# Ledger of designs, part 304: VH-VL binders against q0atu2

Target 1, 119 residues: q0atu2
Amino acid sequence: MLDKKARIRTSREYRNVFEKGKRLSGRFLIIYYVENALDNNRFGFITNKKIGMAVIRNRIKRQLRAIVREYQGQVKNKHDIVLVARAGIGKSSFEGMEKDYIAIMKKAGLFARNANKID
Below, E stands for the ipSAE of ESMFold2; O stands for the ipSAE of OpenDDE; V2 stands for 0.75 times the mean of E and O plus 0.25 times the DockQ between their complexes.

## First folded at step 14 (VH-VL)

Design yh14 (framework fv_ivicentamab_arm2; at its last look DockQ between E and O 0.65; V2 from the best seeds 0.80)
Fold by ESMFold2, look of step 14:
Order: sequence, then C-alpha cells, then structure tokens
Structure yh14 (fold): chain C 119 residues (1-119), chain A 119 residues (1-119), chain B 110 residues (1-110)
Amino acid sequence: as target 1 above (119 residues)
Amino acid sequence: EVQLVESGGGLVQPGGSLRLSCAASGFTVSDNYMNWVRQAPGKGLEWVSIIYRRGSTEYADWAKGRFTISRDNSKNTLYLQMNSLRAEDTAVYYCAREGGEWYYYFDYWGQGTLVTVSS
Amino acid sequence: AYDMTQSPSTLSASVGDRVTITCQASQSIDSWLAWYQQKPGKAPKLLIHDASSLESGVPSRFKGSGSGTEFTLTISSLQPDDFATYYCQQWDEYSGEAYTFGGGTKVEIK
C-alpha cells in the first residue's frame, strides 16, 4: 500500500506532471515524470475505458499500485510520476506489467544506481 | 560466458509430439525472461513463447493450447513441449535470453534445433 | 496479422559501399527497436538495442536511428563480414504476438 503522502491527489498536481514532465512509453505503460520540490516521490495512476470494463480497469490499477509499492525503495526521490495504462494492458499478465514498469523506469533513469539491484 | 544449447529436434509425423530442451550456462534461467523463437526454412524469425522470472508464461496465438514453455531451475534448463504438430511447425527452434541489462531484446541465442514435421 | 515492414528484402552491394535498411513498425514503439544480424546456418546476433545503442563488440560502422514508426540501420562502409541477413524487432501492444520481426534484408555481394 502506498503512503497517502506518496500519492498525487489533485487535478492540478496531475496537470503539472503532464504539462511540465517528460514522457516515456513502454509496451503497456506510459510514464510522465517531473522533479518536485519535496523530499519524496509521488505516484499517480490513470486507466482508460479502452482497457475494458470497470472491474478490469480497477484490477489493473490495483496491480500497478502493488508493482510501484514493490519497487518504490529503488526510485530516486523528488519525482512526481504518473503511470498511464495503455489499451493493450487489459490482456497483460501481472508479470508483463511488472516487466514493463521496470523497463521504462530504468530507461527513464529513475532507479537509484547505487541502491538498485534490478540494474 | 553465456551459452544456450538446444536439443530434442528431429523428424516427427503430423499430430505428433516433441519436447525441446535448452541447457543454459553462465547465468541463471529463472533470473531472466526466457523465450523460444523459430525460423522456418528460408523464412524469417517468429516469436513462440516467453517464461517470465516468476514463472508466468505467454504464447503466440497460434501456439496456445499446443505448445507449453517450462523450465527446471535445478537443471538450469528451459523446455518447449510441442503437441499436435503440423507441417507449418517445421522450423529451427531457438532459445533466447531477454532481460540482462536491457528489456525487450534478445541478447543471447542458442544455435537452434531443427524440427521437421512430415509424413 | 501484420508484422513489421522491412525493406529492401534483398540488397546487392560491394565491399566499401554504404548500405541502408529500413524498418516500419506496426505501431508507435518509441525507441524500443532491435536490429539482429544472421549469417547462414547461425543464430541471430543482437547488433543494436533501443533503436541506436550499439551492443558491445559491434563495429562502429553500424548505426541505428529512428523513433516512433520509422527506423534505419546503416552500414557506412560494408565489409566482407557484413554479408548477412538483417532483422528488426519490436514488441506489440495489441497482437497476440509479444514480439514481431521484420521480414529480413539479405545483404549480398554484387
């Protein structure tokens, strides 16, 4: 479970990331990310109707939160990061999502090099 | 050094079964995403299946229900069980490693094992 | 199903020539594209990952470029060791095929 401090909560916070942040796309995910002025990271999650029915979209969001929680200790601090689920994620396995998250976070340079055992 | 050695290919009748093996050395198969890729004589490359680090699997649509990817971690060996074989399955089958430093790319390949399906 | 479009299918060239191979992705894949070299009777060998990043030990005469849907592999001065078949490869978001390959480009001696 992510701490409430580690969540992007308002529409304004989300818009800031989309407007000011960098974008990187993987197979199932797009991330938008920008440095923040805090000492911690914040994460946001977006799923679209193209993925499937609401129960499927809710499952995907829960799975993405679990993935982010598992790797959050490896993420460089001071970033707001929004994960946008692409339409194809609806047929993905948990491990397919996890692999894609690791791949795009590594490519974005968001994992801490000295603390990261994934690299 | 990394090595992948396929075996178990041969001549088989349509409708028959065959199990391919891929013995790995120089790395641990369960720490990587292991794939099968095939190449029909004179043709291009075609992805068959993946087994993820935690054991989840994916298959090409044409392989689902007929082919099963698996591994034996104690033997550091990847397998492909092939059932209900058809003439169009005639190909060289390669095992391929994914997930060293880079994701979505096959950095090491075996030399392949030939499967011929003919009556 | 529709795979990556790779052109040309065959290319005749001489040692020292500059050759260019193109690959069209079926969807926007950012820079997630690989190039492989395959010689007769051998397994494919990874040359370039992430569209333009050379693998260790690959000669600098190989150059990958592109992003989105259009990608190129260029060999600036063809050497005897470069006569081979080249394949591009992507992931696919929408197909039941996690990875798809281009049809290949056979580079032959003129």
Scores: ipSAE 0.810, ipTM 0.911, lowest interface PAE 0.7, mean pLDDT 90
Fold by OpenDDE, look of step 14:
Structure yh14 (fold): chain C 119 residues (1-119), chain A 119 residues (1-119), chain B 110 residues (1-110)
Amino acid sequence: as target 1 above (119 residues)
Amino acid sequence: EVQLVESGGGLVQPGGSLRLSCAASGFTVSDNYMNWVRQAPGKGLEWVSIIYRRGSTEYADWAKGRFTISRDNSKNTLYLQMNSLRAEDTAVYYCAREGGEWYYYFDYWGQGTLVTVSS
Amino acid sequence: AYDMTQSPSTLSASVGDRVTITCQASQSIDSWLAWYQQKPGKAPKLLIHDASSLESGVPSRFKGSGSGTEFTLTISSLQPDDFATYYCQQWDEYSGEAYTFGGGTKVEIK
């Protein structure tokens, strides 16, 4: 699991990202991202009821956390990033989610170029 | 040099089966997101299926249950198994690679192979 | 499923003309839009990705613009080699429809 210091935890922190950050939509994800004054990145996750039942939402959240952990070392530092799951993510595969995360993070300039392989 | 070469097309009766091949060179199929896209005579382009880097697959709703995308890593070849073929499946079938930088677009295409379903 | 409306279906133009093709998405896709050129008997060729990024080797007379739901492909001065069918393409939010293409625009000689 992500360290506590790597997590967005408060409503104020979320609001700051939504109000001051940039927004970018992918196939399954929307990310809001803004620079922070810390030495590390922080991630937040939002899974709304539109993606399905609580069991599905919890599964998606676990999967997104796993993806973020896997690629954490490739993300530019000093950013607060909120991942919002889109409605269609409930039926997506893990690889589909992973692909979308990589694509959207690259497009946002938060990933280094060609940082797309994990195996 | 990147190259994709489709083969296996031909005439088949309704209800028949056919397997298409796409031989890739200049890149590794298993390291990329590979797709099949078809085009009926005089019509537009229609996405068929995708195989992800770690082997997950996704299909158009109309293709589910009848079409199977796969690959042979040792041969660096992509396949499309087509069963229960119908007249409306008559089309040129293209294999296409997604762009390596951003994904979600097709940067390389084969020249296609024609599949004709007719009694 | 996402819809992509491409217009016009056919346009007649002369060499040197300015040509404009439009694609309208049913929902915002930010800049996740690609344009392809296809000539008879040939595979589609990628011209533009990310709405406005020109592929290597594509003439500068091709320009992609737009974001959200409205996108445009412009050929500033039509050349003989440009008579072809053009397609826009997007992703789809829902599984089972990963990608959607526009209906195509045939650019023919007047």
Scores: ipSAE 0.892, ipTM 0.945, lowest interface PAE 0.5, mean pLDDT 94
ESMFold2 (binder alone), look of step 14: mean pLDDT 89; pTM 0.928

Design yh15 (framework fv_ivicentamab_arm2; at its last look DockQ between E and O 0.69; V2 from the best seeds 0.81)
Fold by OpenDDE, look of step 14:
Structure yh15 (fold): chain C 119 residues (1-119), chain A 119 residues (1-119), chain B 110 residues (1-110)
Amino acid sequence: as target 1 above (119 residues)
Amino acid sequence: EVQLVESGGGLVQPGGSLRLSCAASGFTVSDNYMNWVRQAPGKGLEWVSIIYRRGSTEYADWAKGRFTISRDNSKNTLYLQMNSLRAEDTAVYYCAREGSEDYYYFDYWGQGTLVTVSS
Amino acid sequence: AYDMTQSPSTLSASVGDRVTITCQASQSIDSWLAWYQQKPGKAPKLLIHDASSLESGVPSRFKGSGSGTEFTLTISSLQPDDFATYYCQQWDEYSGEAYTFGGGTKVEIK
């Protein structure tokens, strides 16, 4: 599980990311990201009703958190990052989500150089 | 040197089955995202299927239930099992490697193998 | 399914001409677009990825531009070797539709 300090928790924190951050869309994810004044990264997760029932949305959140945890050490520091799940993610495989996350994070320049998929 | 060589194409009657092979060299199939893409005579390109590094698969909606993508790691070979073939399945079938684990494009293609479905 | 509209379907041009091919996505895909060249009887060849990044060995006369929903492939000065069919390609949001290609643009000699 992500550390409490690694989570975006308040509406104000989310708003700050959406208003001041950059946006990048992938196949299954949209990422909003902005630099923060902290020494650590914080992550937020959004799964809306377009994805499906609550059970599906919760599953997706768990999967995304797992992906973020796995690659947390490779992400450049001092960023607030919000992951918004797109409608089609409900039918995607875990590998598909992971691939998309890596692709977006690299394209956004949020991964450290030479960051590789963890097998 | 990266190389992809398709084989197994030929003439088959409607309702028949055929298995295509794609022998890869210069890289490991199981470490990459591999795809099948087809092209009907005089027509455009159409994505068929993908197999992920850990074995997850996706199919075009029209291919589901009739086509199966697989691989043999010991042979470094990609396969496409085609069942219940139809006239509209007549096409050159290409195997294609994604250029990177973090991007959505195909950097290497085989020469293709022709599948003709006709009575 | 995502729609990818490529235009024109056919283009007649002469050597030395400036050629422009456009690809329009039904929704924003940022810069997730690739361009391919295909000659008769041959497999497609990747020219450009990420909308504007040239593959190694591709002549500088090829240029990819655009973002969001509008993309363009430009050949600044058409060469004899450039007569071929060109395709744009994107990902698709939905499982079962991982990738979508444009309809293609045949560049033929005038």
Scores: ipSAE 0.871, ipTM 0.936, lowest interface PAE 0.5, mean pLDDT 93
Fold by ESMFold2, look of step 14:
Structure yh15 (fold): chain C 119 residues (1-119), chain A 119 residues (1-119), chain B 110 residues (1-110)
Amino acid sequence: as target 1 above (119 residues)
Amino acid sequence: EVQLVESGGGLVQPGGSLRLSCAASGFTVSDNYMNWVRQAPGKGLEWVSIIYRRGSTEYADWAKGRFTISRDNSKNTLYLQMNSLRAEDTAVYYCAREGSEDYYYFDYWGQGTLVTVSS
Amino acid sequence: AYDMTQSPSTLSASVGDRVTITCQASQSIDSWLAWYQQKPGKAPKLLIHDASSLESGVPSRFKGSGSGTEFTLTISSLQPDDFATYYCQQWDEYSGEAYTFGGGTKVEIK
């Protein structure tokens, strides 16, 4: 799991990202991201209700947390990043989600120069 | 030099089977997202299937259950097993690499292999 | 499900002409759009990715523009090598097709 310091926790923290951050959409994910005043990154996860019932949405969140954890060492520091799962993600494989995450994070310029997209 | 060479096409009766091969050189198949795309005579392009880097797969709805994408990493070769073939499957089948840095785009294509399904 | 409407279906032009081809997505795809060129009997060739980014080795007379739902491919000063069919392509969030292609635009000699 992601460290507790790497989580966006409060409604105010989420609102800050949505209000002040940049938005980028991929096939399955939308990211919102903004620089923070910390020495680390923080991640938040939101699922679209159209994905399905809570069990399905919770499974998607767990899979996205695993993907973020796998690549967290490649992410540029000092960012708050919210991942919003789009309705179509419910039928995606883990690798489909992973590919989309890599694609949108690279397009956003959030991976460090030495990041390697080969998984 | 990156090259993709398809083979295994030919004339098949309805209900028959064929296995298409795509021999790759100049890159490693398992480091990339590999796709099959088809084109019926005089028609446009239609995506068939993808195999992800770790071996997960996705299919067009009309192909699922009849077509199987696979690869042999020791031969650096992609395959498409086509079963229960129908007249509407008549097409040129292309092997396509999904870009090594730019996801969701096909940067290299083979010259294709023709599959004809008729009595 | 996402649909991709490409126009015109056929375009007649002379060497030296400027031509413009349009693709319309049914839902926003931000800038996730590719353009391909296909000559008779040949495989498609990627020209432009990410709506406006020219692939290496593609002549600068090809220009892509647009975002969201409306995209154009413009060829300034058409050359003999440019008579071909052009396709746009996107991803699809919902359909049983991960990638969707436009119907194509055949650019013919007038």
Scores: ipSAE 0.832, ipTM 0.924, lowest interface PAE 0.7, mean pLDDT 91
ESMFold2 (binder alone), look of step 14: mean pLDDT 89; pTM 0.925

Design yh16 (framework fv_ivicentamab_arm2; at its last look DockQ between E and O 0.59; V2 from the best seeds 0.75)
Fold by OpenDDE, look of step 14:
Structure yh16 (fold): chain C 119 residues (1-119), chain A 117 residues (1-117), chain B 110 residues (1-110)
Amino acid sequence: as target 1 above (119 residues)
Amino acid sequence: EVQLVESGGGLVQPGGSLRLSCAASGFTVSDNYMNWVRQAPGKGLEWVSIIYRRGSTEYADWAKGRFTISRDNSKNTLYLQMNSLRAEDTAVYYCAREGDWYYFDYWGQGTLVTVSS
Amino acid sequence: AYDMTQSPSTLSASVGDRVTITCQASQSIDSWLAWYQQKPGKAPKLLIHDASSLESGVPSRFKGSGSGTEFTLTISSLQPDDFATYYCQQWDDYSGEAYTFGGGTKVEIK
């Protein structure tokens, strides 16, 4: 699991991202992202019931957290980022999710210049 | 220089099998997302399959169970094993490298597969 | 399956004409749209990706625009080398296909 300080935890924090942030959709994910006033990034995860049963949603969330952790050091600092899983993600492989995350984050310009896992 | 060269196409009877090859140069197949796309005579383009960098695969619903995408890293070659072929599988088959991301930046010239009695 | 409606299917034009091809997605895909050119007996050639990014070596007379569900490919002044079939392409998230192509637009000489 992500460090406590690296997590979006409150409804207010989520609302701030949705209201003030930018939105970008990928094949399996939608990201909302906005600059924060902290020295670290924070991530939030949303898996709606349209994805499937709770077991499926929990699996997806676990997989997304793993992906975010893997690439955390390559993300530009001072951002709040919310990942919303799209309906089709339940049929995706882990690599499919990873590819989509990389694609979206790169398109959003959220990877640092020294990122070395995106090429 | 990036290059993709397909081979293995030909005439095959319905129910038969065929394996297509795509020899890549100028880049490493295993470091990229590689795809097969086909085109029936006089028709549009249709995606067939993808193999991810760590080896996961994905297929069009109509291809599942009959088609298998694979690669040989030592040969830097992509493959498409086609089984239980049908007349409607007649097409030029292209191998294509995915760009950055969700588009195809390099294509081979294709290899023709004709399924007929 | 997600629909990708490309129009027109056939377009007759003369050298020097301004040509516009449209691609309509059934859902918003932001800017995840690519355009290809294909000539008879040849493989497709990438022209534009990310809706508006011109591929290296492609003439500046080709322009991609649009976002969301509506996209256009414009050839500002049609050249003899531009008579071909053009395809748009997107990802697919739910239809059982990873990628979807438009039906194509054949640009032929008037």
Scores: ipSAE 0.898, ipTM 0.949, lowest interface PAE 0.5, mean pLDDT 94
Fold by ESMFold2, look of step 14:
Structure yh16 (fold): chain C 119 residues (1-119), chain A 117 residues (1-117), chain B 110 residues (1-110)
Amino acid sequence: as target 1 above (119 residues)
Amino acid sequence: EVQLVESGGGLVQPGGSLRLSCAASGFTVSDNYMNWVRQAPGKGLEWVSIIYRRGSTEYADWAKGRFTISRDNSKNTLYLQMNSLRAEDTAVYYCAREGDWYYFDYWGQGTLVTVSS
Amino acid sequence: AYDMTQSPSTLSASVGDRVTITCQASQSIDSWLAWYQQKPGKAPKLLIHDASSLESGVPSRFKGSGSGTEFTLTISSLQPDDFATYYCQQWDDYSGEAYTFGGGTKVEIK
């Protein structure tokens, strides 16, 4: 699980990201992201009713949290990042969501540089 | 140097089966998103299937149930098992590596599959 | 599902000509579009990704532009090696087809 310091918790915190942040759309996800004044990253997750019933929305949130947890060590510090599920995400597999997250985060420049010579 | 080499194509009767191979060098297949894309003679490009890094797979609707993408990580090789072949499956089949954002940065030269009586 | 319309389907041109190929998406795809070149009897080759980013080794006479729904590939001075078929490509969220290619534009010698 993401700890409390790594969560966007309040409406004000979410509003700040939506109003001041950059937006980038992928196949299944939209991210909003903005630099924060903290020493750590914070993540928020949005799913709406058009994605499906509560069971489906909760599954998607759980899967997205698991994906974020796996890659959080690679994310550049001092960012608030909100992941918004697009309507079509219900058709995606876990690996489809994971691939989209990786692609979006690379495109946004939010992953730290990897020094591997192979790619 | 990144290279992809397809093999296993040929002439097959309708209802027959073939297994295509794609030998990869210069990168690790299991660290990448690998795809099959086909092109019927004189026609455009058509996506067939993807295998994800963890091994899950997706297929075009017309391929689902007849085609199976797989890999052998010890041989760094991608496969496409094609069953119940039809004349409409006649095409050059390419394996392709995906780049960072839903584009194919490397392609093999393709292998021709001809389905004919 | 996202559709791609590529035009023209065939284009006749001479060496030295400026040619423009258009690809139109049915919904906005921001700048997430790739262009491929395919010479007769050969595999496609990636020319441009992210609408305008040239792949390594691609001559600077190739220029991609556009965003949203309309994208262009321009060859500023056509060379003999450029007579080929060109395809645009995007992702698709329709579960049966993960990727969609334009119908192609064949650039022929006049």
Scores: ipSAE 0.707, ipTM 0.849, lowest interface PAE 0.9, mean pLDDT 88
ESMFold2 (binder alone), look of step 14: mean pLDDT 89; pTM 0.926

Design yh17 (framework fv_ivicentamab_arm2; at its last look DockQ between E and O 0.81; V2 from the best seeds 0.83)
Fold by OpenDDE, look of step 14:
Structure yh17 (fold): chain C 119 residues (1-119), chain A 117 residues (1-117), chain B 110 residues (1-110)
Amino acid sequence: as target 1 above (119 residues)
Amino acid sequence: EVQLVESGGGLVQPGGSLRLSCAASGFTVSDNYMNWVRQAPGKGLEWVSIIYRRGSTEYADWAKGRFTISRDNSKNTLYLQMNSLRAEDTAVYYCAREEWQYYFDYWGQGTLVTVSS
Amino acid sequence: AYDMTQSPSTLSASVGDRVTITCQASQSIDSWLAWYQQKPGKAPKLLIHDASSLESGVPSRFKGSGSGTEFTLTISSLQPDDFATYYCQQWDDYSGEAYTFGGGTKVEIK
């Protein structure tokens, strides 16, 4: 999974992102993002009970982490980013989630300019 | 230059089948998200299906079980297999390209499908 | 469209008029809205994406604005070439469809 240093882990860290960060909504995801004082990015994941049973929520989290890992090297540094799964994500395919993540991140301008995998 | 050319439309009886083709040029179909959108005569636009870059597919609820989207990478061509056709399926069918941002930047000229007894 | 309302359905105007078309979403979609122009017997043509970004080659008299749930397409001075049907479009997370189009607005000669 993601390295410990790449994870948002504390309630305070999450609150900081929600209070000071920007918000963008996609088809299946909402992202909150804010610049941090570190040299690396940190990611958080939220799947609430409206999405479904714990097994579903865990599957979605696993899928989202996989997506984030795949594109991690292309994201601009010094950001805390929280991914919130929307209610309809349970019906989405992995590629649907991936497409949504990429679309939102592009609109947010969070991909590095040298990110050739997406362009 | 990007170009999409639909073909395969025509007259078919209710319950019949038809396969539409969309030949793409100027870009690689498998590197993009490809969609089918239809328009009944004198009506608005209606999304039908999408095929993702890795090959997953998604359909409108009304299309599930009757319509199948696919592609042939060697031919750079998109397909729509339509089965159990109904009169209400009568429409011009467009193929449309989507890159990343949930909109369609290139459309074909469309091909007319008429379902009538 | 169940979760998107486009108005008006028909609009009569003269050359030189200012024309305004509105799309209303049932929930916030931020700026995930596109506008298309369609002439009889032709495929839709992308005019504006991301609510306000003008597509290459589209005249500057076309302007997209809005965010959240309210969006507007404005033609500052209607030209003869602008008589057509216009559609807004968004992603869909509710109806079971990936995308939803507005009902369309036919701009015709007064």
Scores: ipSAE 0.890, ipTM 0.944, lowest interface PAE 0.5, mean pLDDT 94
Fold by ESMFold2, look of step 14:
Formats: sequence, C-alpha cells, structure tokens
Structure yh17 (fold): chain C 119 residues (1-119), chain A 117 residues (1-117), chain B 110 residues (1-110)
Amino acid sequence: as target 1 above (119 residues)
Amino acid sequence: EVQLVESGGGLVQPGGSLRLSCAASGFTVSDNYMNWVRQAPGKGLEWVSIIYRRGSTEYADWAKGRFTISRDNSKNTLYLQMNSLRAEDTAVYYCAREEWQYYFDYWGQGTLVTVSS
Amino acid sequence: AYDMTQSPSTLSASVGDRVTITCQASQSIDSWLAWYQQKPGKAPKLLIHDASSLESGVPSRFKGSGSGTEFTLTISSLQPDDFATYYCQQWDDYSGEAYTFGGGTKVEIK
C-alpha cells in the first residue's frame, strides 16, 4: 500500500494540484501534477458518478492504487499527482489502465530514466 | 536489430481456419504490447488485436469470437488463430510492436491471407 | 467512438513541392497521434509519434503539428523517396477498437 505520507488527503491539497498543476489526458486517465515542497511524492485518486456504480468506482480506485504502488519507485520525487478516471475506464481491463498510466507518466516526463522494467 | 517475420498465410475457403505466426528477434515479445493489423488489397489499415504484457487480450468487435491472439514466450513468437474465415478477411496481416506508447514502432513485412472459393 | 478523417485522399505533386496532409479526430486526443508512411508492397513505417516527435532516422523535412482534434503532416520539399501513402493513427475508446487509422493519403508523382 501507499505510505500515509504519499497520499493527498485534504480538499486544499487536491485543489492546489488542480489550480497550479499541469494536465495531461490519456485514453482512460487524466493526470494533474505539480512540484511540491516535500522530499516525496503524493498521489490522489478521483472517480465521479459518470464512471458507474459505487462498486465499480471503488474497484477502479483500488486498481489505480495498485498500479501506482507498483511503479512509484520509478517516479521522480517532489510531485503531487492526481489521477482522474475518465468515463470510459469502467470498461477497461487492469492491463489497459496500467498501460495508460505508463504512457501518460512517460509523456509527462515523470518517470526517472533508470526505470528497469519499461525503460 | 528488431525483426518481425510473419508466416502461415495462404489460400483458404470460406469457413476455413489459419494460424498465423510472427517470429520476433532483437526484443522479448512478452515485454511489449504486441498487435495484429491487417490491410485488405488496395485498402487502408485496420487494427485486429492486442496482447498485453501480462497476457490480457483485446479484439476489434468484428474479430471477437473468430480470432484468438496468443504467444509462446519460449519461442518468442506471436500467433493469430483465425477461424470461420470470410471473404472480407482477405488481407495482408502484419504483426506490430508497441512498446508502451499507443503507436507501432516496428512492423513485420506481412503475410497474405486469401479467402476465396 | 472516435473517427479519423484524413484529407486529401490523393495528392499529385512534383519533387520540391511543399505537401500538407490533414487528419481530424472526432474527439480530442491531446497529442496522441502517429503518422506512418507505406510504399506499395511494403509494411508501414513510423514517421512521427506524439503528433510532432520525429522518429529516429526519418528525414527532417517531415514535420508533424497539431493538438486536440486537428493534425497535419508537412513535407517541406518533396523528394522522390516520399511518393507513398501516408496514414495517421490514434488510440480509441472501448467502442470496439483500441486503435483507429485514417483512410490514407496517396502522394503521387506529377
């Protein structure tokens, strides 16, 4: 699981990322990201009612957390990153979401170049 | 050097089956998102199927139930099993590599499938 | 469901001409667009990815531009090797296909 320090917790923290951050949209995900003043990264996850029922939305959040945890060692430090699920994500597979995360994180320049598995 | 070599095409009657192979060298098939793309004679490109790194698959709607993408990691080879073939399946079939990025950086030279009486 | 409209379908040009090819997506795809070149009897070859990033080994006379829904491929000075068919390509949603290609633009010698 993500460490307590690696989570965006408050509405103010989320709002800061949305207002000050850069935005990049992929196939299933939108990321917002901004440098922070900490030594570590923090991640936030948002699903809305357009995605589907609460069971589906909660499953998607759990899957996205698992994906982020698997690759978090490859993410450049000092960033607040919010993942927003797009409406079509409910029909995606775990691997479809994982691929999209890798693609958008690389396109945003957020992965360190020493990542072993993907580059 | 990256190489992709398709084989297994040929002439079949409607309702027949073929299994296409794509032998890969210079990279590991299971470390990539491998795709099949087809092109009917004189026509454009049409995506067929993908196999993800962990083995999940997706298909174009018209291919579901008739085509099966698979791989054999010990042979570094991608496959397309095509069943219940129809005249409209006549095309050159390409295997294509997608590293992670929603585009195909390497393609094989293709194998022709002709479905005709 | 996403559609791609590519224009023109055929273009006649001379060596040295500036050639422009357009692709339009029915919905925004940010910059997730690729361009391919295909010569008769050959496999497609990647030219440009991420709308404007030139693939290694592709001549600098090829330029990609655009974002959102409209994208262009420009050849600044057409060379004999550039007579081919060009395709754009994007990702698609779960509406039955993962990827969608444009209909193609055949660039012919005149």
Scores: ipSAE 0.775, ipTM 0.892, lowest interface PAE 0.8, mean pLDDT 90
ESMFold2 (binder alone), look of step 14: mean pLDDT 90; pTM 0.935

